# Designs tried in a protein design chat: VHH binders against Profilin-1 (pfn-1). Part 94

Target 1, 132 residues: Profilin-1 (pfn-1), of Caenorhabditis elegans (q9xw16)
Amino acid sequence: MSGWNAYIDTMTAAAPSIKRCAIVGAADGSVWARTEADNVFKASEEELKTFVALFNDVTQVPAKGADIEGVHYVVPRTEESLIFGKKENTGFFAVKTKSAVLIAVYEGPNEVAAQVRKAVESMQTYLNNAGY
Below, E stands for the ipSAE of ESMFold2; O stands for the ipSAE of OpenDDE; V2 stands for 0.75 times the mean of E and O plus 0.25 times the DockQ between their complexes.

## First folded at step 16 (VHH)

Design vg84 (framework vhh_4orz_3; at its last look DockQ between E and O 0.88; V2 from the best seeds 0.80)
Fold by ESMFold2, look of step 17:
Structure vg84 (fold): chain B 132 residues (1-132), chain A 122 residues (1-122)
Amino acid sequence: as target 1 above (132 residues)
Amino acid sequence: EVQLVESGGGLVQAGGSLRLFCAASGFTFSDYSMAWLRQAPGKRREWVALISYAGDYDYADSVKDRFTISRDNAKNTVSLQMNSLKPEDTAIYFCAAFDSFDSGSTYDYDYWGQGTQVTVSS
């Protein structure tokens, strides 16, 4: 946990439907920052290692889905640096930067998905431009 | 014209089974992830099951182990086998399609069927 907590706060402020989020290392899934306290992001480091490896070939992810926080998500869509997962009235967006993966778990109807995606992609752009 | 047409709804006793079908036309079915949602009177529409274009699937916890989603790309259909039905499963069931490759995607369902009524009596 370092100065990375400010980026967590920025994303959750930009999209209030985000209930939990994390910034993890793209190589190993190590947690650089996450939501804490009342809404702790509770994925294990073992789970996160498996999760970030999905970005090695996002085209394979819709066939098997993705697990985060012990929840299985169907992945109906990926893009080169983005994975979208869905479970009931919840979902996640994950985006990869040069060094990190940003994960945002949201709750709400699909209408909120655009705001969540915008929040994580804006941070993705910022971190990439900063060399991360 | 894109169409999703549900069928197979009806009245059934608690503990019974129904199989819903959704016939799709007017788009490349194999590019779409398909879902079943339902809406009971006075309630918000809720997600029931989703199957990705590549075949992974999952269910709402309330129907897990009782419902099975499947797709047939040769027939452009998605189906929902509903077993061990309960009165709380009473709802209008909707088929929905999510374009997995749309470059302008809003990450919401692109197409909806008109729905089919399922009524489970005690």
Scores: ipSAE 0.768, ipTM 0.894, lowest interface PAE 0.8, mean pLDDT 92
Fold by OpenDDE, look of step 17:
Structure vg84 (fold): chain B 132 residues (1-132), chain A 122 residues (1-122)
Amino acid sequence: as target 1 above (132 residues)
Amino acid sequence: EVQLVESGGGLVQAGGSLRLFCAASGFTFSDYSMAWLRQAPGKRREWVALISYAGDYDYADSVKDRFTISRDNAKNTVSLQMNSLKPEDTAIYFCAAFDSFDSGSTYDYDYWGQGTQVTVSS
């Protein structure tokens, strides 16, 4: 429907391991777009507000982890604009743009993580260049 | 040379307890997140527990509330306390290390131990 839905489709097409995906406002966690139908991204508004705030100080996140869709993830790695979480054969990549946070939850062996990261970072770069 | 050496495995009756240890050497242990994985006969290797370099941890649903992962950076060790063991916990348990700061990481585990056998009899 919205233009943001097209970006969701782009990320999910770029990495088949991505099961759920969302684009949210970096300031307040408001949902701009998300996967729906069989793979609904189910994070609550309050949860997303808390999640995007993690980017205020990513260095602290590995000590506490991150919660998405009511699931706790251990966060082995953070960068200035990236949070990486793991749980069993699942994980997530979250990246921050100028005004948004992109979240991709994936399923699969560890080997798929690199492709998922590439997908979200490609979108990150595109949106940043577009001013978002 | 990088080494991960597991110990503490063995035979135990259902309901019993074991404590596994993994001793690490040859790399900066404090920069790595550590995990335990297991592989039962005829099954795929599965994730059991993970502890970040900063101390946050999580478990597979099948072992939650029964297993406890911990690390000691001073001794370069990670441990897995296994309580209320079940026959389905029978497997080779592996210690693995994940570099949390390598920009070239593939997000796979960088180092593996040889594994230690855990057998739980009914």
Scores: ipSAE 0.884, ipTM 0.936, lowest interface PAE 0.4, mean pLDDT 95
Fold by ESMFold2-Fast, scan of step 16:
Structure vg84 (fold): chain B 132 residues (1-132), chain A 122 residues (1-122)
Amino acid sequence: as target 1 above (132 residues)
Amino acid sequence: EVQLVESGGGLVQAGGSLRLFCAASGFTFSDYSMAWLRQAPGKRREWVALISYAGDYDYADSVKDRFTISRDNAKNTVSLQMNSLKPEDTAIYFCAAFDSFDSGSTYDYDYWGQGTQVTVSS
């Protein structure tokens, strides 16, 4: 129960539509944990560094979109600590905690997005309460 | 009263062009991201294009390089320029609106038009 991989497992169990996800450092995008094997999260270190910097001002993101795993997503909604991206039958939710960014890439129709949001938001709340 | 009204559909020969318009009323258009979706006879509805409230956009792979989405917030319209049309593009085309500032738990479209028919003949 000491590893960050347990939190990845918790999120993917809560929302089976999550195909790939990661927990990264908010300051530098360093990977703390990610999905592996058939569902490996493929973002480069440079891409993640760029991505976490988006949380410095989320209000600018919908004008430019966001790139994850070399894929461009339109961003139709942001909140103070959340970025929602959409592309065809895929999408992502990224949420910032005190020291981490959680990124969940999902596949499925728009109806599954609420379940994915709930899973990442629950983990965001848990980590913030734990001081992360 | 909220309304989305599509126009510009019609019959066109393969290789031709059409421009679709969606006129919005009854809500703050500039706060909404806008999408075009289509439904071919006997098929499920599929996404075609999305433009955020702030202007970034993307397209389904099947229409990339052929279709262009744009919006005019002063006129409360979103449009879809369709070039190099193929028989496979034959469908009813719907515009849809997504509330970009809603703090709720829903991530589906809030409003839909009734659609406009596009028929591409060979």
Scores: ipSAE 0.784, ipTM 0.887, lowest interface PAE 0.6, mean pLDDT 91
ESMFold2 (binder alone), look of step 17: mean pLDDT 83; pTM 0.830
ESMFold2, look of step 18: ipSAE 0.702; ipTM 0.871
ESMFold2 (binder alone), look of step 18: mean pLDDT 83; pTM 0.832
OpenDDE, look of step 18: ipSAE 0.839; ipTM 0.914

Design vg85 (framework vhh_4orz_3)
Fold by ESMFold2-Fast, scan of step 16:
Structure vg85 (fold): chain B 132 residues (1-132), chain A 124 residues (1-124)
Amino acid sequence: as target 1 above (132 residues)
Amino acid sequence: EVQLVESGGGLVQAGGSLRLFCAASGFTFSDYSMAWLRQAPGKRREWVALISYAGDYDYADSVKDRFTISRDNAKNTVSLQMNSLKPEDTAIYFCAAFDSFDSTGDSTYDYDYWGQGTQVTVSS
């Protein structure tokens, strides 16, 4: 039963600088929804399982960084349910809800990074309130 | 007062190596992420390498596999080992710092402190 793609559409409409994104299970990194076609989110199942495990102890993340779609990002700091990084012309924000992890990869200057963060955090709040 | 002082620049032939040092003082070095940036004549400043306060690191694609960034918290120093140098690496190299705990968070290129730079010239 689908419906999760509607949340992907909502985030990309709110922040058009999001190039690729996904909603994955917090326990195992299983993909619930992701961008497709020309904007396909290309992370492997093994990479996603490793990535969601970072939320078990975010304080360790700045020492080892984070890998998304085979790209390594230095993570300069973390917040309780937020991991982010920036690299040249790209960056990402990832947030954990009760049952899911939202990952958004974006391209653009600092102004669009702030908009992407807001879109991802707004969806985090919505999903937590919906029990996810 | 906060100071970042670069050293190790100079003239070298293509294919050669140089090691740059940045000595930091006036702040708690171990709380800061450190970076190297460069500026060639008439061009914008370009990010080269970054090392977090916790030791993870990254490089611009143009220098990957040729340059190595490292830090020594006991000496308040960050270093850049530059191997297989090319004429296009010619630039003034700057050391920069940002507070990992007080930064804006969504930009890894917003720096609190800068050194004055050291000249690197690579001849063909």
Scores: ipSAE 0.506, ipTM 0.727, lowest interface PAE 1.1, mean pLDDT 86

Design vg86 (framework vhh_4orz_3)
Fold by ESMFold2-Fast, scan of step 16:
Structure vg86 (fold): chain B 132 residues (1-132), chain A 124 residues (1-124)
Amino acid sequence: as target 1 above (132 residues)
Amino acid sequence: EVQLVESGGGLVQAGGSLRLFCAASGFTFSDYSMAWLRQAPGKRREWVALISYAGDYDYADSVKDRFTISRDNAKNTVSLQMNSLKPEDTAIYFCAAFDSFDSGDSPTYDYDYWGQGTQVTVSS
């Protein structure tokens, strides 16, 4: 779908520490939009299908972690519609809406994680209000 | 009040081993993810190892296969077994805790609590 790239641009403008991100279908992990070129989000279709299924029961995720772009992240906490992970100086935030999952991979010290979380949660609210 | 108290540091020769302990009190330890970070002289703090409240774990590439993180919820303790130590492992080692169920006002993956650190010196 065209036009979804504008939401990617909005998130990355709000949180410059986002290195790669994507908006995918909540039911199947199909990619609606993702960062491109030098910062292309490289998760496979199979990996994304597995990842979005984690939202079926987020309370189980900290026991096994999560894989994004072939990288294993420890998930130290989950919320009802939010999963976040850490690996060294990198991490991710992923949030579920009615029909989408937003995934943002960032790099930087923990102090910048607040900006990334806020950007992703703001987009989550926007898409839910738009019926997605 | 919350406390994280590190112990087990000291001076060791290259190739040796040390086991660090972090004793936690003042919070529900089993609800927290625990981490070890280190700071070498004149450098920024670096993450070393992380263990979730449910037992999943990861290591920095520089210590992978040499260090092992573990936790004992009955004793409110997280441990770091350090084998095959190298001079470049010389640092102050800090224990840190992150609330696994933080739904409050902190919107970040920040460590909620820090210990004061324990010195590890590895001589060649």
Scores: ipSAE 0.270, ipTM 0.546, lowest interface PAE 2.9, mean pLDDT 84

Design wg11 (from wf9 with F110M; framework vhh_6fv0_2; at its last fold request DockQ between E and O 0.89; V2 from the best seeds 0.87)
Fold by OpenDDE, fold request of step 19:
Structure wg11 (fold): chain B 132 residues (1-132), chain A 123 residues (1-123)
Amino acid sequence: as target 1 above (132 residues)
Amino acid sequence: QVQLQESGGGLVQPGGSLRLSCAASGFTFSTYDMYWVRQAPEKGLEWVSTISYTGSNTYYKDSVKGRFTVSRDNAKNTLYLQMNSLKPEDAAQYYCAKWYDILTGSFGEMDSRGQGTQVTVSS
């Protein structure tokens, strides 16, 4: 738990327009770490369970969108290990590692979104290389 | 063409202060999160600070917390780093960038930075 918090801190430092983020188990959506305090990641256990299951068939996600923290996002497209959504000036990036799903909710324009994506994907690569 | 130009470096005694500036052009500065990164001789790149595109969120390396303050003026396309209580270990070439990979310690594919500004701390 404490070790995973360091990765939360790293992601938020790498992309300061991330408002909230979490690292959850890919199998069951259990929360390993998340932003806290005023920026607490608020997704419920059931919601996260449903969300991580989207990675079982990402091809279906654009048709139905995705919900995070009770907010519905349009999902323009997906990749095998990447789901991203948009809602007005907000969005999320979710990437799947070997054992985890990283979820970052951000606010900002497309340029910032691109920075957030790079940060999340960098973390994805790092964790994959580390065996997670 | 993306351009970033750092300035404000110099020689100061321990405990002194400097204010770095980064002039940005060739891109929409106000829509990018920005980074301060430094490199001391014979050392790798080291993340110093990040600031959100609006300036509302700031993050710092632990060793500079309480001493350094990052800010920005989007109207002037300028990024700032106020450095107080400087220590010898803060001596480095300081760079601003619109992308830096904290995990890999590199500017990555973007490679968008200036020539840097030298900060020297010596009694």
Scores: ipSAE 0.910, ipTM 0.949, lowest interface PAE 0.5, mean pLDDT 95
Fold by ESMFold2-Fast, scan of step 16:
Structure wg11 (fold): chain B 132 residues (1-132), chain A 123 residues (1-123)
Amino acid sequence: as target 1 above (132 residues)
Amino acid sequence: QVQLQESGGGLVQPGGSLRLSCAASGFTFSTYDMYWVRQAPEKGLEWVSTISYTGSNTYYKDSVKGRFTVSRDNAKNTLYLQMNSLKPEDAAQYYCAKWYDILTGSFGEMDSRGQGTQVTVSS
């Protein structure tokens, strides 16, 4: 099997309008892999621990929004195992698998957002099928 | 009404070059990330390259890095693939697409891709 960095590379190739992304542990928000260098994903361990806990009850999230990389996003609604947020021309999609949470921050119009969502959901299915 | 029409394929000798074009209509080309995908006879779909909606970010399959260059002209609604140093393994039908799922190896919807242009490399 490929290491976790290979999944990050696959995500950016699948949706090149992703600016930053990470795969983190669902239980504790520990980083398994993230984009680095010029596009490093900058969320703190404390922020990620708080963020993954939102998946314990996604129905509460739209009332408060969500913070990623110190940026507060409006969360219009949630779906089962999916949280997404919007702030101006930026946004994020986050999905939970059995063991992981994949977070992708993007910039672009609604058409790009739809492609990023499709890429994130495809990776969610792939990881679940791989037992993660 | 989404239409994607590839052109520029043909027969080339190993080491040769081809430039593929993809003319897009029926959607706002400039707001989509775009894909080049190929399929050799009796093989599955294989991702080749992706370009962001502005053209600022490009990604390539490892085996084509340094040989292929993807670009786009948003004013002309046209996607390009410059292919240099062609190898027999590059022989395939080449498709442009407004979506390709790299993980599943599928376009999802039939309207996400064109009819393709055939690239033949002598062996």
Scores: ipSAE 0.794, ipTM 0.894, lowest interface PAE 0.6, mean pLDDT 91
Fold by ESMFold2, fold request of step 19:
Structure wg11 (fold): chain B 132 residues (1-132), chain A 123 residues (1-123)
Amino acid sequence: as target 1 above (132 residues)
Amino acid sequence: QVQLQESGGGLVQPGGSLRLSCAASGFTFSTYDMYWVRQAPEKGLEWVSTISYTGSNTYYKDSVKGRFTVSRDNAKNTLYLQMNSLKPEDAAQYYCAKWYDILTGSFGEMDSRGQGTQVTVSS
């Protein structure tokens, strides 16, 4: 694997109920890597720019929710570097690192959601420790 | 109380096959992604395979792709690992787990894995 794509492979192997995921720049939402081919992460750059800006004040996010891939999610609550959204049996977790935002879209019950969160938070810590 | 019990290990010749089982109890097995991890005598923990809670998505360490097959039967609360074309490098203690952190190489929580089953590959 080259570059950032190896991190995508690691996340999907670590949490196999992730349907799609991406690593994007925290400042502008530019895509560093994403799931491709039959599971393309299809959020537009405009949508991603809006999305990563939510981390500028996470306290306002529950009031308005969040959009990823044209899907609107309810955001029940946030943490300083974590936004998660829910819609029926699907959801997302997004975590911010020094330079990036990791986004994972999953499908499954709450127990799977907790495993997805652990995978994305582990990657968050890894990238922060690596200076990203 | 989470309980995971591996079984099906043993001694086989190179090229042989084994089918490992992992009986799960104390949690709702069908709502968790599951993991196979192994530890060779002189090596650390090594991720082997991951399977989604429905069984729809499976992932494998490159060195076992095409030889090992992970599966699950949610009605029986059982995780399986079919190991074919076994090699001496596959000899290890095999663990099933409710979680494994591929990045850090650890199980994390105390209740995340069973006690393991030994696979030995010898002439």
Scores: ipSAE 0.804, ipTM 0.902, lowest interface PAE 0.8, mean pLDDT 92
ESMFold2, look of step 17: ipSAE 0.771; ipTM 0.889
ESMFold2 (binder alone), look of step 17: mean pLDDT 81; pTM 0.823
OpenDDE, look of step 17: ipSAE 0.892; ipTM 0.939
ESMFold2, fold request of step 19: ipSAE 0.786, 0.802; ipTM 0.895, 0.904
ESMFold2 (binder alone), fold request of step 19: mean pLDDT 83, 83, 83; pTM 0.840, 0.840, 0.839
OpenDDE, fold request of step 19: ipSAE 0.909, 0.909; ipTM 0.948, 0.947

Design wg12 (from wf9 with F110L; framework vhh_6fv0_2; at its last look DockQ between E and O 0.86; V2 from the best seeds 0.76)
Fold by ESMFold2-Fast, scan of step 16:
Structure wg12 (fold): chain B 132 residues (1-132), chain A 123 residues (1-123)
Amino acid sequence: as target 1 above (132 residues)
Amino acid sequence: QVQLQESGGGLVQPGGSLRLSCAASGFTFSTYDMYWVRQAPEKGLEWVSTISYTGSNTYYKDSVKGRFTVSRDNAKNTLYLQMNSLKPEDAAQYYCAKWYDILTGSFGELDSRGQGTQVTVSS
């Protein structure tokens, strides 16, 4: 069994409206773990490298939006370690830890979005405390 | 005002079955992922099962897989947990919740759970 895959499993159990998620390296966007098979997280290495670089200056992101899995999302605002966006009934939350970025793509109403955010932020705290 | 009310608990013998219900009010039940959580005597909170807001996705603690089935009826604002092949280890107070943090083992800053229903399994 893989250590990082256990965190993906925990995330989907914590917020079952997450459709796809991944944990990637903060420096280069390299995939450490992701949902697979019918729920495969489809972002390319180049897209992920571009995405994690957004955390170098989150204040620029609302003007540009963000691309995940070839889908362009409107990013209404950002916080220091959080980028989130919406497109119709889908959305994402991405959080940066010391060495990782956790990305969760979900589908559902605002109440579900709030639960996904709580799950992602809880994992962010857990990973930071674990030294990641 | 958010309210969650569990029912259906009781005393059963090992191998028996119970169906728990959770009646929800004061919020739009159909737009929330929902949780079943239990607490055995002298032990901490333990996640049991999660169901997505549409009912399409369900997840279970490893030790209950194949024995427990979570479901929901959004028209009735009701969450269910069908428990089959009950074991002594399943004895606990069972709570339904509109949020449970699996990583911290807590219901969050706001109490989002019911008062629970007691399940006792004895030979």
Scores: ipSAE 0.792, ipTM 0.893, lowest interface PAE 0.6, mean pLDDT 91
Fold by OpenDDE, look of step 17:
Structure wg12 (fold): chain B 132 residues (1-132), chain A 123 residues (1-123)
Amino acid sequence: as target 1 above (132 residues)
Amino acid sequence: QVQLQESGGGLVQPGGSLRLSCAASGFTFSTYDMYWVRQAPEKGLEWVSTISYTGSNTYYKDSVKGRFTVSRDNAKNTLYLQMNSLKPEDAAQYYCAKWYDILTGSFGELDSRGQGTQVTVSS
């Protein structure tokens, strides 16, 4: 788990507009690492289990949206391994690796959203190459 | 056109201080997270610091924590890096950027940086 915390720190450093972040198991939504202290990622286990299951069929997600930390997001965009949600000036990027789902909740304008996406996708690529 | 212009570099002795500035234009500066990166001779680009678009969140490379402080003035479209207790290993060309991939050590689609400012630390 300590090793996964380093990846959380890397993502938040890469995109400081990330407010909360988590790495969870793709199979069951179990939390491997998450932001703590002032920016605790607060999604429940049940919620995360439901969330990671969205990747089983991402094409249906835009129609129903997605919930994270008790907040409902509109999902304007999905890709095979990516779910993008928005709510007002906040949003999230979730990307799936071989065995994990990376979730980054951010606050800010579209410009920072693009930066957050790049950071999360970079981590996705790194973890995939590492076998995770 | 996006323009970033770094300044404030120079020659200092170990333990000295410098304050770098980055003047930004050609884009809405206040809506971007900003980065400081540096490149020492015969080394690749390395991440130094990041600051959120509002300035509320700051992050630093471990080796510069406690010595460097990143800040910004969105009204002036300017990014700053206060460098205290400078060490020889801090010597490098310093760049401000709109984005930097701190995992790969490269710029991507958001690639935008200035010409840089040289920091030399020598007795």
Scores: ipSAE 0.727, ipTM 0.870, lowest interface PAE 0.6, mean pLDDT 94
Fold by ESMFold2, look of step 17:
Structure wg12 (fold): chain B 132 residues (1-132), chain A 123 residues (1-123)
Amino acid sequence: as target 1 above (132 residues)
Amino acid sequence: QVQLQESGGGLVQPGGSLRLSCAASGFTFSTYDMYWVRQAPEKGLEWVSTISYTGSNTYYKDSVKGRFTVSRDNAKNTLYLQMNSLKPEDAAQYYCAKWYDILTGSFGELDSRGQGTQVTVSS
């Protein structure tokens, strides 16, 4: 019944090297939707609350990195509403909208990472334009 | 210079099969997720299928699921679409691409499609 699950399905179809993703509330990290079953997104409530708070000052994130799903990532790049985390052959892109944070965890080379970034930024724009 | 060349289209009867190919050059094919997209006359672009750079993850538009199979041969830099149980509504120009935005219905700024290959289903 959750309409937010359709956005998860769209993201994974648009960028098939996304392994796991979620849409969470920007204020508190509450899970609105996530990948399930064989690709369950398994970040804890405490971890997500800490994660979304990184967007309060993204300029501080590269110095410390970021944790998601119990994995620590180096953060070589942030923008006002985007955090990119990297660990070996895996990484994440997280983007903030008006109401939400979209998190996509992927595996693949830099060329795939660029495709994942395009997918998450397209969804960010769509949600912002829809008032989210 | 990025080049994508689609082939394998043609005229078939309803229920028939075709196998489309997409030959890639000018980029490292094996490091990109790839897309099949189609366009019927007087209709917009329509996403058909997506495949991950390894070939391990595949996704399909609901109306073709179970009838179409996307695959790739990274050693030959070739993307494939096996189309079975073809229906009149499958008739379209078929394109392969390095990117397609399913949400907005666009190939984006660097539209690298080839000329496409025409699939026609007799009716």
Scores: ipSAE 0.733, ipTM 0.881, lowest interface PAE 1.1, mean pLDDT 91
ESMFold2 (binder alone), look of step 17: mean pLDDT 83; pTM 0.837

